# Ledger of designs, part 9: VHH binders against L-Ala-D/L-amino acid epimerase

Target 1, 347 residues: L-Ala-D/L-amino acid epimerase, of Pedosphaera parvula (b9xek4)
Amino acid sequence: MQIKFWPQDLKLAHTWTIASSVTSGSDVTSVGIVQLTDRDGTVGLGEAAPARRYNESTPGSLDFIAKVDATKLSFDNIEASMKYVESLASGQFAAKSAINVALLDGAARKAGKPIYDLLGLGFRNNHHVTSFSIGIDKADVIRKKVLAAEQYPVLKLKVGAADDKANLAALREAAPQKWVRVDANEGWKTKEHALEMIEWLAQDKFIQYIEQPMPADSNPKDIAWLKARSPLPLFGDESYHTAKDVDHCAECYHGVNVKLCKTGGISNAYEALQVARKAGLKTMIGCMIETSILISAAAHLAELCDYLDIDGNLLTTNDPYLGVTAEKGLLSFASAPEKLGLRVRAK
Key: E = the ipSAE of ESMFold2; O = the ipSAE of OpenDDE; V2 = 0.75 times the mean of E and O plus 0.25 times the DockQ between their complexes.

## First folded at step 1 (VHH)

Design d09 (framework vhh_7pa5_2; at its last look DockQ between E and O 0.01; V2 from the best seeds 0.00; counts 0 for: pae E 23.6 > 2, off the site)
Fold by ESMFold2, look of step 2:
Formats: C-alpha cells, sequence, structure tokens
Structure d09 (fold): chain B 347 residues (1-347), chain A 125 residues (1-125)
C-alpha cells in the first residue's frame, strides 16, 4: 500500500471576520491529511485533528504517520492493520484516527457501501441535528453572530470563564428561547462553584446539558457529588477518551462525548458509543476544528448518538472537502458527491 | 520546463540567522502550495514548513516553530525561509518543493510535483 500525508491549515470563520483587523497566524489551526492507496488503486482518506489539551500536535501526528510501515496496512484487514499501528505508541490518537478513518474509507469503497452501512447502522438524512458554536466576544458581536446563526435550531455556548453570565445574557438578548448546549471545558474548579453555575444555568429553562463542568483529573467523588445534585444533565468530554473510561463516566456523568481524535478513529469510537449506551449513558459525538473528512466520518456514527456536535468544518472558511451537509443544522448525505466509503471528495 | 532553484545556504554559527530563497519558473507559482523539506545526514526527509498559494496560511514543524518563518512573493515567483536561532540540529540539505494547491504529496522524494536540488545549511559550533 502507498501512504501520503500532509498538513492542512484551516482558517477560522469567526476569527477571520475579527482578524481582518489583525495580522497573526493564530486565526489558523492545522490538521493532518492521510491518503492510503492500495494496489488496485482504491483510495481511502483520513484526517488527524490533534488538540493541545491531550499533548498532541499536527507535526507530531505527521511524524508518527511517517513511521508507519504502509506494507503492514490493508483495506482487507483493518483489525490487523490497527493492531500494528496501535503497537507503535500508546498515545497518538489523532494520528491513529487518520489511519483508521482512511482504512475504513477504502474498505467500505471496496465493499460497495458507505461506512454507515458497513457498520450496520444506516443513516437517516435530515434527522440528526448538530449544534452550532457561538464564539466568545463583546455583547454586540455575540448578538450579531447569534442572529447570523438563526437557521441552526441549537447553539453551543462556551463557558467556564469569568464572563459566563454576560455571554449568556448577550445570547439571550438575540435568541431568548433558542436551545443551548453549554460546554465548560473543565472550567469550574470546585464542586461548589460548579453547582452554583449549573443552578444558575438551570434558571434559563432552555439549556439542554453541560459538558465537562470540572477538570477531568478532579477527585471522582467530587464529580459524582456534583452529578447527584445537578438539575441539568452532565456530559463527560475530556473524561471520556476511550471505552475504557465507561465505568468511571457512568459514576460521574449522565452522558459522554465521543470524538474520533480521542478514540483513535471510527472503530474505537463505535465501541466507545456502544459500551456507553450499554452502561445507560446518553451519547453524543463531537469534534475538533476539522475538515469534511472527519466531520463526515463522525456523521457515519450518528445513529448511535442522542446528540451531535459536529460543526467543526462550518467554523472554517476553507474546508477543502465536500461530504455530509448541515443545512439548517440537519445532517444529510443526500447531496454528497461520493456514494461509497466516507462519502467525501476534494473540492 | 519547471525549475526550482534554492539559494542562501551556507555555514553559520549556532544562534545565527540565515535566509533561504527558492526561485520558481515554468509553472503558475500562485496556484501551488510551497514547502521546505530538509534532509540531515543519515536521515530521511523531514517536512519543515508549508505556505498556501495565496500566502495567507502557513504551517511549521514543531522543531522549527517560532524560529523559522516561511513567506512567498507571488509577483517575483519566489519562496523564502527566514531561519533564526539556528541550532546544530538544523544542519541539513534544504529543498523547496511544490504541489498544486488542490493536490498534496508524500513527505518522501516522490510526494511533491516539483523539487529543487537543495541548498546546504551547516550550523557548527
Amino acid sequence: as target 1 above (347 residues)
Amino acid sequence: QVQLVESGGGMVQPGGSLRLSCAASGFTFSSYAMSWVRRAPGKGPEWVSTISGSGDYTSYADSVKGRFTISRDNAKNTLYLQMNSLKPEDTALYYCAATPEELWEYYLSGEYDYWGQGTQVTVSS
């Protein structure tokens, strides 16, 4: 098999609007693209979207991929291929995601199926809703962003900082009754502060849930204490890396957020969603800032999810791929240019 | 015929600076993403940096981030690499390489559409 890989810079849409007055490279984030080609000419695409939070980077992901012996990869045996790749290092989940997604894309193309059918899940077009993220800014700018996002039935609001109340107030000024999903990103350091903020959010009446209220490395008893008292559902994001975390998260949260770049690809994300559901947890699938490659890959798992937060490509201006669409927040493959595999093609 | 010609290499002391240039001809320069790739003695190719066809987007290997700056001048068909705070580990043959903006290549010698012959950078204590 032949392996190609390269970095791809993604330009953030909202920081681009602001950055027209700023000249820094901080408006750009980087992902790694992987292309596998077998002897028959079948091509599989994958993507690595590493996060600093997990001590990963795009150059580090590409360095790992450069060490993979492509002769040990096969679209005809994904399990053996990934066993080899997993043996090279214990981490590198974004890089492993790129390889796993590329392997599944190729395998599904050879099987004459989209990935959701290869997995036995199917996909209902225009049934699954993704949230859309509103960036932090001054109240006037938040109002404009929320008005511009009116087509989306659910918004995502980042919290966990000093201005949380002002940010929600600005959102509610523009959209008094729109459903909101809240992400604290480990921002509330004590169980008492977290409960105070959650009880405040519950007064709003249009908050669906709260992601990762406290640091993932908090005392589990404190997180469980919070779960027992919370008037809103709590989801573990940073706390739910792979299926191995399910018992801990069942004690500490009402649901879990699975991401391909946390699990190391579709294969492990499928298992992470299935074990969470068996444990009685609500499920969601989330993303980083990503191209349509990973966004479409995540969408292939949508039938296992209660919620989706896969807007990563919508937050960019230069996604180089076409795949799943999110018209009015509704996910669909109906107009995807490719019928097999990931259902993704370069623009 | 397509040509990529690197220049500006040489010997430099640790902590010093150097600016590499790559003069391009024979293709529409602004339609290509441009990269710097280096090969140290006894090692395989290592990607260093890439810049988009417009010049609006750049990316760097962790080993050079904050020290190296890639740029391009599309009016002059020239790619640049400003190298500051040089270390002995930066000693390598530096190639410029091109791929169409809509296409990408491997890290190794076959993964880019066009390659230069390279310019030697030696950082000696």
Scores: ipSAE 0.000, ipTM 0.095, lowest interface PAE 23.6, mean pLDDT 87
Fold by OpenDDE, look of step 2:
Structure d09 (fold): chain B 347 residues (1-347), chain A 125 residues (1-125)
Amino acid sequence: as target 1 above (347 residues)
Amino acid sequence: QVQLVESGGGMVQPGGSLRLSCAASGFTFSSYAMSWVRRAPGKGPEWVSTISGSGDYTSYADSVKGRFTISRDNAKNTLYLQMNSLKPEDTALYYCAATPEELWEYYLSGEYDYWGQGTQVTVSS
């Protein structure tokens, strides 16, 4: 096995702002690309999209990847490969995700299957719908963003800032009847404030659910308190990293948001989703600002999800890969240039 | 065949109470969010309330909040609407409606996959 890796700059279509992070004003974000090549020429692609929220970075991810002995990786033994990779560090979930995704891509290709078939999940084209995220901005800009996102049937509005009410109003003006998901990104610090905001949101009949209303390090009793009183479903995002968090989240949330960059790849995400479902939680799969590599990777797990928010590639202008498409928000591999593995190819 | 059959409607005086029921068949009831929608004469449909498939969360229109309670019994495939403190403006045909919980994203507006025939509620002195 050979490993190649490099940074990829992604240009944002719009300035992205969430409650937990002040955008540095940069219109560019970086991801790490991983390419594994077997002796027989089989190639697997992966991607690291680290989140600052979890103290990960692209340079850090690449440094981690650089330490990986490629000779210890095999498409024929993903479990052993990952055991090795996991032993290198306790964290670096984004980097580990890149390797895991690449391994599964290669393995699936060797098996002559797309990953969703390799996993026994299948995939229904034009069945799964992804939301399109609207970042925090001024109300007039929110309106513009929403109008620009006309093709997407479901929006996700970022909240947790001072102008939430104005922004929702602007959104609603531009889209009077669209379903809207709300992501607070831990923006509400007290259970009382969170409840107040949620009750306000619930007045809008087209609000579907709220993601991570309170900080993940909040007292679980407080979050449970909120859950019991919330008129809307609550989804844990920052509170749900892996399957290990399922008990906590079962008590505190109605659903959970799974991300490959949090779980450390498709394998762990698969587990995280399955465990959540077994626990009676609703499931969604999310993303970071990512190329079509990770977006497609996430899409392979779509059948395990009640909701999807995998729009990271749609928020960029220079995605260098082709994979799953999301025309009108409908996920489809029908036009994917590859039939096997991730079903992703470089442009 | 999918069926939603509403019952419990009738005429009541202002301040009175009614309990509506909706019997569901032909689909996996627990997999659907259920809603009540009402239509007053000469008006468009008005959303009243929704309950998730599991019943974990409920939502109400401001006009009925504090007066109406939505509930469900998944074992009986039945949706309920307890209506208290009824007002003349609550007069409407009340519909039971179903939305696949996993497929909410398909609805661009307040659309539902299945509808009942409705039950008439009349609040009059």
Scores: ipSAE 0.000, ipTM 0.231, lowest interface PAE 14.7, mean pLDDT 92
Fold by ESMFold2-Fast, scan of step 1:
Formats: C-alpha cells, structure tokens, sequence
Structure d09 (fold): chain B 347 residues (1-347), chain A 125 residues (1-125)
C-alpha cells in the first residue's frame, strides 16, 4: 500500500463565524487530503478536516499521517488497519477519519459497491435533506445570506453571541416560514440563560431543535436540568465525540450530532450512530468545512440519521471534488461518478 | 385567504384508532403536496407523513409506517390521516401543512407554505 497526502485550502463564500470564534472569523480554511493506492492499482480517497475546538490542526493531522506505515494498511482488512492506526496516538480523529474514509473507498471499489451498500444501508436518492448553515454576523449580512440561500428548505442558524434575537429576526424577515435548526456552539454559559433563550425560541413554531446550548464541559447536572425543562429537543454536538459518550448524552440530550472528524471516520461514526439509536437518542450527522470527499462520506451514512447537516462543501467556492449533490438541499448521488466506493472524483 | 382546518382528534386507548381530517380552502389544493406534522409536549415538530398532489405517492416516518395511512380527496379539498394501533408516544398536536407540488420531495425538511392550527391526539389508558 502507498500513501500520498497534501494540504488543500478552501475558500469560504462568506467569512465564517460561530460562537467559539465570534471575535476571529475566517475566510479560508485548510484540510488534508489522503490517497491510498494498493498493489493492484486500486485508489481510495480520504480527507481530514480538523477542528481547533478539539486541539487539532491541518499541519498536525498531516504530521500524524506522515507517521503512518502504509504497509500496515489493507483495503481487504479495514478492522486490522484501523486498529493499527488507532494505536499510534490518542486523539487525531480528523487524521484517523482521512485514513478510514480512504480505506473504505478502496474496499468498496474492490467489492464492486458504493460504501452505503458495503455497509448494508443503501441510499435513497432525493429523500435526505441537508440544512444550510448561516453563521453569526450583523443582521443585514444575515438577511443577505438567507436570501442567497433561498433554494435550501432548512436553515441552520448559528447563535451564542450578543445579538441572537436580532439575528433570528433578520432571518425571519427574509424567510418567515422556513424550518430552522439552531446551533449555539456552546455559546450559552449558564443553564438559566440557556433556558431563557430556548423558551424564547420555542415561540417560533418553525424551529426544530437546539444544538449544544451549553459548553460540553458544563456540569452534567446543569445540562440534565436544562433538558428536563426544555420546550425544544436538545442535541449534543461537542458533547458527543464517540460511542463512549452515549450514556452521558442520553442523560443530557434528546439527540446527538455525529461528525466523521470528531469520531474518527465512517467506521466509528457507524458505531456512534447505531449506539445512539439503541439508547433511544435521535441522530444526526454533521460536518466541518469540508470538500465533497468528507461530505460524500457522511452521506453514505444518511440512512442511519434522523437529520442531516452536511453542507460544508456548499459553504466553499473552490471544492476540487465532485460527489453527492444537494440541489435545493436534497441529497443525491445520481450525478456522482461510477456506483463504486465513495462515489467521488477530482474535478 | 388560505385556511387549513384540522379535526378528528381526541382521546383514545392504546391500540385504538382515530381518523384526522384537514379541510383546505383559498388555494388550488391539487397543486400542493400535503403533510401531517406532529408536536408532542416538550418536543420539537416531527414529520409524520406526506402525500403528493395527485395522491399517487405517499411517504411515512418510520415510527408510524404500517400503522398510519395518509390519503386525500381533491374533489373535497380534504386531507386525511387514518391512525391505527395507536401508542402513547403518538400523543401530540397534529398539524396539516401544504408544500408546493414542485417541492413535494422536501417534506422531510419542512418546506411548507401553509399550516393549520392543529388537532390534539391523546393516547392513554
């Protein structure tokens, strides 16, 4: 097995700001791309989209990938390959995701199947809908972003800053009846403030749920207190890294958001989604700012999800790959390349 | 002016049945896909079922599949939901909602133009 990897800069359509970075928005982000090639010439593609929130970076991910011994990897044995990769260091979930996605792409290609069929899930074209994210910004900018996103039937509004109410009002001025999912990104620091905000949001009948109202490291008793009183479902994002967090999240949330670069790839995400569902939690799959490689990888798990928020490539202007499409928010592999592997190709 | 008026809710024991109706007026009913969306106390809205404008295509949430049947009568501008084998977890306010036919496949995401006021369904012993 041979491994090639490189950084890829992604340009954002708008400067991107969330609660944890409201004072330092970004207009460019960087991801790591991985390509695995076996002796038979089969190629698998993967991607690492590290989050600073989890103390990961693109240089750090690439440095970890550089230490992976490709001779220990095989498309014919994903479990043993990932056991080796996981043994090299704690954490490194984005880099481990890149290796796992590339391995599954190659394995599925050798099996003559797309990944969703290799996993036994299938994929219903034109059935799954992704939300489209609107970041924290001035009210007039939010209004313009919402108008520009008119094609998307569900919006995800980032909150957790000083003007949360004004930002929702600006969204509603542009889209009075559109479904909205609210993501506080750990922005409401007390359970009292979080409850006040959630009760206000519940007056809007088109809001589906609230994601990560309080910091993940908040006292679990405070989060459970909030859950018990919340008029809207609460979803854990930063609180749900892996399947091992399921008991905590079952106490504190109504659902969980699984991300490939949080859990360490498709294999771990599959487990995290299944374990959450078994525990009675609603499931969603989300993303970082990513190319079509990781967005398509997440889409292969769509049949295990109640909700999807895999719009990261739609927030960029220079995605170098083609894969799953989201025309009007509706996910489809119909225009994707061959019905094999990840169903992604370079432009 | 557009109106969607739900009726047929009530109290029923587990295993019982109810039939909900939604009377539509003020728009071309057959040009809209129609959905049932429910909201239980303390929960967000949950999509239940959708039927295309023609009535030829239907879709159901996994939680109600095999138990609920959606139908419509375009001559009467009325949407129906036949609910069988009702469970306590089906307790909710049930809303009918209208999506333009060209956007009907977005029912899961909640792309709706019009909503009713809801009818209460309570399943208890």
Amino acid sequence: as target 1 above (347 residues)
Amino acid sequence: QVQLVESGGGMVQPGGSLRLSCAASGFTFSSYAMSWVRRAPGKGPEWVSTISGSGDYTSYADSVKGRFTISRDNAKNTLYLQMNSLKPEDTALYYCAATPEELWEYYLSGEYDYWGQGTQVTVSS
Scores: ipSAE 0.000, ipTM 0.277, lowest interface PAE 16.8, mean pLDDT 87
ESMFold2 (binder alone), look of step 2: mean pLDDT 85; pTM 0.858

Design d10 (framework vhh_7pa5_2)
Fold by ESMFold2-Fast, scan of step 1:
Structure d10 (fold): chain B 347 residues (1-347), chain A 121 residues (1-121)
Amino acid sequence: as target 1 above (347 residues)
Amino acid sequence: QVQLVESGGGMVQPGGSLRLSCAASGFTFSSYGMSWVRRAPGKGPEWVSTISWSGGSTSYADSVKGRFTISRDNAKNTLYLQMNSLKPEDTALYYCAKRYYESGSDYFDYWGQGTQVTVSS
């Protein structure tokens, strides 16, 4: 096995902002790309989109990948390969995800199947809907972003700032009856404030759920208190890293958001989604800002999800890959030129 | 390796002006959005301004809006911050930073030592 890896800069279509004094708009992010090639010429592609929330960065992910002994990796034994990779360091979720995705891409190609069939899941074209994210900004900018996103039937509104009510009003001015999912990204610091905001949002009949209202490290009793009183379903994101978090999330949330670069790849995400479903939790799969490599990887798990928020590549102008498409929010592999594995090709 | 070198700080009277510069190397400057972040004595970092990779989009903290102007020269790999109508509360160490976006969060790296701005009599 041979391993090739490099950084890829992604340019954002709009500047995104969040509520804290040290966070602001950004028009570029960086990801790491991994390519594995075996002796038979089979190629697998993977991607690392690290989150600073977990003390990760693209240079750090690439440094970790550089230390991986490719001779210990095999498309014919994903379990042993990942056991080796997992043993090299704690954390490194994004880098581990990149290697896991590449291994499954190659394994599925060798099996003559797309990954969704290798996993026994299948995939229904034009059945799954992804939300489209609208970041925190001034009301007039929110309105313009919503108008530009008219084709998408479901929007995800980022909140957690002082002007949350004005921003929802701006969205509704542009899209009066469009379904909305709200993501507070740990922004509401007390259970009392969180409940006040959720009760306000519940007056809008087109809100589907609230994601991560309070910090993941909040007292679990406070989160459970909020769940018991919430008129809208609550989904944990930062609270659900792997399947081991299921008991906590079952007490505190109605559903969970799984992300490949949070849990460490498709294999761990598959387990995390199945375990959550068995515990009675609704499931969704989300993303970072990513190329079609990771977005397609997430789409291969769509049949295990009640909701999808895999729009990271749609927020960029220079995605170098072709894979799953989301025309009008509807996910489809029908036009993907690659038929096997991850179903992704370079442009 | 990424390197950002800030300059242009100094001491000015209230109402004065300064222009900060940041010389970038080790990466494709024209492909990245850039930000200015400041840290006042005894306080945590505060975001000041951001400019897109092309220079076509800018944003500012409410405390500096209308007084500060961020700009860039991609041919020179240089980021600027024009600071007008300076106030004592603008006193801080100013850093330039390349930002990373993750869903719902924006991150920064400090590669320079910063440049000190002091507004006082």
Scores: ipSAE 0.000, ipTM 0.209, lowest interface PAE 15.1, mean pLDDT 86

Design d11 (framework vhh_7pa5_2)
Fold by ESMFold2-Fast, scan of step 1:
Structure d11 (fold): chain B 347 residues (1-347), chain A 121 residues (1-121)
Amino acid sequence: as target 1 above (347 residues)
Amino acid sequence: QVQLVESGGGMVQPGGSLRLSCAASGFTFSRYAMSWVRRAPGKGPEWVSTISSSGDSTSYADSVKGRFTISRDNAKNTLYLQMNSLKPEDTALYYCARDYWSSGEYTFDYWGQGTQVTVSS
């Protein structure tokens, strides 16, 4: 096995500007791309899209990947390959995801199947709907973004700041009856405030759920208190990193958000989704800002999900890959030129 | 072990030019985005420019667009800032900063000691 990896700059549709000394302003973000090639010439593609929230970065992911001995990886033995990779360091979930996705791409190609068939799941074209994310911003900017996103039947609104009620009002001015998923992103610091906000949001009959209302490190009894009283379903995001968090999340939430960069790839995400479902939790898959490699990888697990929030590639202007599409929010592999593996090909 | 050492500062007349350099060591330079940040006397730090790890993408503060050019040489582990049409308001201590970023997120984790740029007649 040979391994090639490199950073890939992604240009964001909205230009970033800066007035702060702490963070860099940029119209660019960066992901890591991995390519595995075996002795038969079979190629597998993977991607690392790390999150600062989990103390990971693209340079850190690439540094980890550089330490992986590719001779210990095989498309014919993914379990042994990943046991080796997982043993190299704690964490490094984004980098581990890149290697796992590449291994499954190659394994599925050798098996003559797309990954969703290798996993026994199948995939229904034009059945699964992804939400489209609207970030925290001034009311005028939110209105403009919502109008620009008219084609998407479901929006995901980021809240957890001072102007949460005004931001929802701005969205509703532009889209009065569109389905909305609300992500507080750990922003409501007390259970009393969280309940007040959720009760206010519940007056809007087109809100589907609230994601991560309180910090993941909050007292579990406080989160469970909120769950017991919430008129809307609560989904854990930062609280559900891997399948090991299932018992905590079953006590605290109605559902969980699985991300490839949190679990360390498709294999662990599959386990995390199935374990959550067995525990009675609703499931969803989310994403970071990613190319079609990781977005398609997540789409291969769509049949295990009640909700999908895999719009990261739609927020970029220079995705170098072709894979799953999301016209009007509807996921489809029908136009993907690659029929096997990840169903992803370079442009 | 991470070190960022700036050089190339000095005194220059308005309208003049200077080229700043930053020598990086102790990490794999080619994997990190890099930035220039400046601090004028009595003011807080102001971000100036960023360049991606590959060098393919750059961004600039509005105050320096069209006048400054950021570049890098990954083979030499060196970051540059070419400053043209300098103005008195460009007078500041200029810092080389390593940009710790991931998909959708970014911040600075290491800074150099700075190099002084003074624009005066």
Scores: ipSAE 0.000, ipTM 0.365, lowest interface PAE 12.5, mean pLDDT 87

Design d12 (framework vhh_7pa5_2; at its last look DockQ between E and O 0.01; V2 from the best seeds 0.00; counts 0 for: pae O 11.9 > 2, unsure alone 63.9 < 65, grease 26 > 24.2, off the site)
Fold by OpenDDE, look of step 2:
Structure d12 (fold): chain B 347 residues (1-347), chain A 124 residues (1-124)
Amino acid sequence: as target 1 above (347 residues)
Amino acid sequence: QVQLVESGGGMVQPGGSLRLSCAASGFTFEDYAMSWVRRAPGKGPEWVSTISGSGSYTSYADSVKGRFTISRDNAKNTLYLQMNSLKPEDTALYYCAKDTGYSEFWGSDYFDYWGQGTQVTVSS
């Protein structure tokens, strides 16, 4: 096995701002690309999209990947490969995700299957709908963003800032009848404030649910208190990293957001989704700002999800890969240039 | 312009029945799956039922399965929801919703257009 890896800058269509980073909006983000090639020439692609929220970075991910002995990786034994990779360090979930995704891509190609078939999940084209995220901005810009996102039937509005009410109003003016998901990104620090905001949101009949209203390190009793009183479903994002967090989230949330960069790849995401479902939680799969590599990777798990928010590639202007499409928000592999593995190809 | 207009709501006693209708216009009705969604006071929206464009496939939330029946008349551009054995917990504003997918699409709670809703109240 050979391993190649490099950074990729992604240009955002709009300045991206969330509650946890309201002071640090950016127009460019970086990801790490991983390419595995075995002796027979089979190629697997992966991607690391680290989040600062979890103290990960693209340079750090690449450094980790640089330490990986490629000779210990195999498409024929993903489990053993990942055991090795996981032994190299704690954390580094984004980097580990890149390797895991690449391994599965290669394995699936060797098996002559797309990953969703390799996993026994299948995939229904034009069945799954992804939301389109609207970052925090001024109300007039929110309106413009929403109008520009006309094709998307479901929006995700980032909140947790001072102008939330104005922003929602602007959104509704531009989109009177669309489903809206709300993501607070831990923006509400107290359970009382969170509840107040949620009750306000609940007055909008088209609000679907709220993601991570409070900090993940909040007292679980406070989050449970909020859950019990919330008129809207609550989804844990920052509170749900892997399957190990299921008990906590079952107590505190109605659903959970799974991300490949949090779980360490498709394998662990698969587990995280299954465990959550068994626990009676609703499931959604999310993303970071990512290329079509990770977006497509996430799409392979769509059948395990009640909701999808995999729009990371749609928020960029220079995605260098082709994979799953989301015309009108409908996910489809029908036009994907590759039939096997991730079903992703470089442009 | 897409328009959805619900009717048939009202007040009934527990165990009673209602039939909701939704008149659709502004799009090719038979090409799209249609759904019913409801919102109870103080609760988030809840998907109730979906029917494919052709009417060949139907799906229901567990909470209404066996009690509610979704149907459609494509010649009349009308969606229906027969609600039997109504319970107090069925009290909600009921919305007709257009699915985003084609006629083969069903079993989803993703919509791009909604009606204004019709109120259903189940009370003794």
Scores: ipSAE 0.000, ipTM 0.245, lowest interface PAE 11.9, mean pLDDT 91
Fold by ESMFold2, look of step 2:
Structure d12 (fold): chain B 347 residues (1-347), chain A 124 residues (1-124)
Amino acid sequence: as target 1 above (347 residues)
Amino acid sequence: QVQLVESGGGMVQPGGSLRLSCAASGFTFEDYAMSWVRRAPGKGPEWVSTISGSGSYTSYADSVKGRFTISRDNAKNTLYLQMNSLKPEDTALYYCAKDTGYSEFWGSDYFDYWGQGTQVTVSS
């Protein structure tokens, strides 16, 4: 098989209040794109969106992909292909995700199906809701962003820093009753501080859950202590990397956040979601800043999820692919021009 | 124990060239991606370029693409930035940075180790 891969820069959307006589900048991040082509001409697309929290970067992901012998990959045997890829190094989950997603795209195309049907899950258009992220900024900017996001039924707010109360207050000034999902990103270092902040958030009455209140490497008994006392559901994000983490997370959290960049692709994310559900955990899929390739890949698993946070491409101005849409936060493949595989096509 | 020491800055006229170096110690250099970040007068940090541990893959900010080249010599534990066709807008304090594995929500990187920086000044 033939393998091509390249970096793709993504530009974050910005709103400027005053721009006269001042040069503006933009945040840029990079993802890795993988294209597999078999002898029949079937093409599979994948994407690496590494999480730097796990010591991965796009250049590092592309270094790993460069080591893959494409002659050992096959759309006809994803398990054997990934066993080979796994043997090349530990870690490298974003790079492995790119290859796994590309393999499933190709395999599903050869089977004449979208991936969600290949997996036996199906997909209900306009049923699944994604949250929409509000970036950290000054109060006036937060209020403007929240007003501009009025059409989204649920927002995600990052907390775990000194300005948490001010940031929520700014959000509530613009959206007094909108549902909010909170991500502390390991920001509350002690169980006592975490409980204090969670009890404060519970007074808001429109907080759905809290992701990763404490560091993943905290004493598990402290996290379990917090779970037992929390008035809000707690989700493990950094604590839930693969299905192997399920017993720990069942003791410490009410639910788990699965990301393709943590599991190494759809195959392992499917397993991670199923194992979590069997353990009685609520499930969600999250994302990084990503193109429609990975956002669509995550959407193919939506029927296994209680919640979704897959807005990474909506936060960019230059997503080069067409796939799943999220109008008013409702996920749909109905207008995707590609009908098979990942349901993704280049613009 | 991580140390990063930048050098090679100076004054050049518009259109000129400079080559920056960063000597790294206190970690296994070849295991880590490395970045250049700059801080222009009165502005916050701006990412310039990143190179993979092997040196095989690079990424650049739009403002420097085609003019700057990042490279590394893993045998010497040294990171480089070749800067060509310099513009007055490139005037800044240039830092090399080691990735920490932390990230912020918007995809920006946090670096837990920075050098002291080397000044680049582009003026007539």
Scores: ipSAE 0.000, ipTM 0.288, lowest interface PAE 11.7, mean pLDDT 86
Fold by ESMFold2-Fast, scan of step 1:
Structure d12 (fold): chain B 347 residues (1-347), chain A 124 residues (1-124)
Amino acid sequence: as target 1 above (347 residues)
Amino acid sequence: QVQLVESGGGMVQPGGSLRLSCAASGFTFEDYAMSWVRRAPGKGPEWVSTISGSGSYTSYADSVKGRFTISRDNAKNTLYLQMNSLKPEDTALYYCAKDTGYSEFWGSDYFDYWGQGTQVTVSS
C-alpha cells in the first residue's frame, strides 16, 4: 500500500462565518486530500476537513497523515487498519476520517460496489434533500445570499451572534415561506437566553429545529432543562462526536448531527447513526466546507438520516472532484462518472 | 405566484370529524404530489400525509393511519384531508404543502409551501 497526500485550497463563493468556524471571515479554506494505492493498482480517495473547534488544522492533519505507515493499511481489513490508525494519536478526527474514507473507497471498488451497497444501505436518487447554509453576516448580505440560494428548498441559518433576530428577518424578507433549520453553533451561552431565543423562533411556522443552542460543555442538567421546555426540536452537533455520546444526547436532545470529520470517518459515522436511531434520536449528517470526496462519503450514509446538511462543496467555486450532485437540493449519483467505491473522480 | 388557501378547520370534540380543503393556484396541480403538514402548540412541524399527483398513491404518518384520509380533485385544483376519530393530540395548525415535484409519490422530506394554515382544536 502507498499513500499520497496534499493540501487543496477551496475558494468560497462568499466569505464564511459561523460561531466556531475555522474559516471565519475568510474567502478561502484548505483541506487535506489522501490517496491510497495497493499493489494491484486499486486506488482509494479520502479527505480531511479539520475544524479549529476540535483543535485541528489542515497542516496538523497532513502532519498526522505523514506519520501513517501505509504498509499497515489494507483494503481487505478496514477494522485492523483503523485500529492501527486510531492508536497513533488521540483526536485527529479529520485525518482519521481521510484514511477511513480512502480505505472504504478502495474496499468497495475491489468488491465491485458503491459504498452504500457495501454497507447494505442502498441509495435512492432524487429522494434526499440537503439544506443550503447561510452564514452569519450583516442583514443586507444575508438577503443577497438567500436570493442567490433560491433553487434550494431548505435553508440552514447560522445564528449565535448579536443580531440573530435581524438575521432571521432578513432571510424572511427574501424567502418568506421556505423551510429553515437554525444552527446556533454553541452561541447562546445560558439556558435562559437559549429558551428566550427558541420561544421567539417558534413563532415562525417554517422553522424545523434548532441545532446546538448551548455550548457542548454546558451542564447536562441545563441542556435537559432546555429540552424539557423547548417548543422546537433540539439537535446536538458539537455534543455528539461518536456513538459513546449517545446516552448524554438522548437525555439532552431530540436528534443528533453526525459529521465524518468529527467522528473519524464513514465507519464511525455508521455506528454513531445506528446507535442514535436505536436510542430513539432523530439523525442528521452534516459537513464542513469540503470537496465532493467528503460530501459524497456522507451521501453514502443518507439512508440512515432523517435530515441532511451536506452542502459544503456547494459553497465553493473550485471543487476539483465530481461525485454526488444536489440540483435544487436533491441528492443524486445518477450523473456521477465513477460507478464504484465513493463514486467520485477528479475533474 | 403559487398560492395555497386552506379551510375547514375549527373546534371539535374528541371522537369528532373535520374535513380540510386546500385550494391551489399558480401551478399545474396534477403534476405535483401534495401533502398536509401540521404544527401543534409548542412543537415543531410534523408531516401528516402525502398524495401523488395522479391520486393513485397515498402515505400517512403512523399517528394518523386509519383515522385520516387524504384525497384530491384535480379538476378543481383542490386537496382534502378527511379527519375522523379526532384526539386532543391532533390539535394543531394544518398546512397544505406543495411537494418539490421531483418524484411522483413523496418527492422529499421537505416542502415548498405557501399556505396560511387552518387551525384544528380538539377539546371537550
Scores: ipSAE 0.000, ipTM 0.152, lowest interface PAE 20.0, mean pLDDT 86
ESMFold2 (binder alone), look of step 2: mean pLDDT 79; pTM 0.810

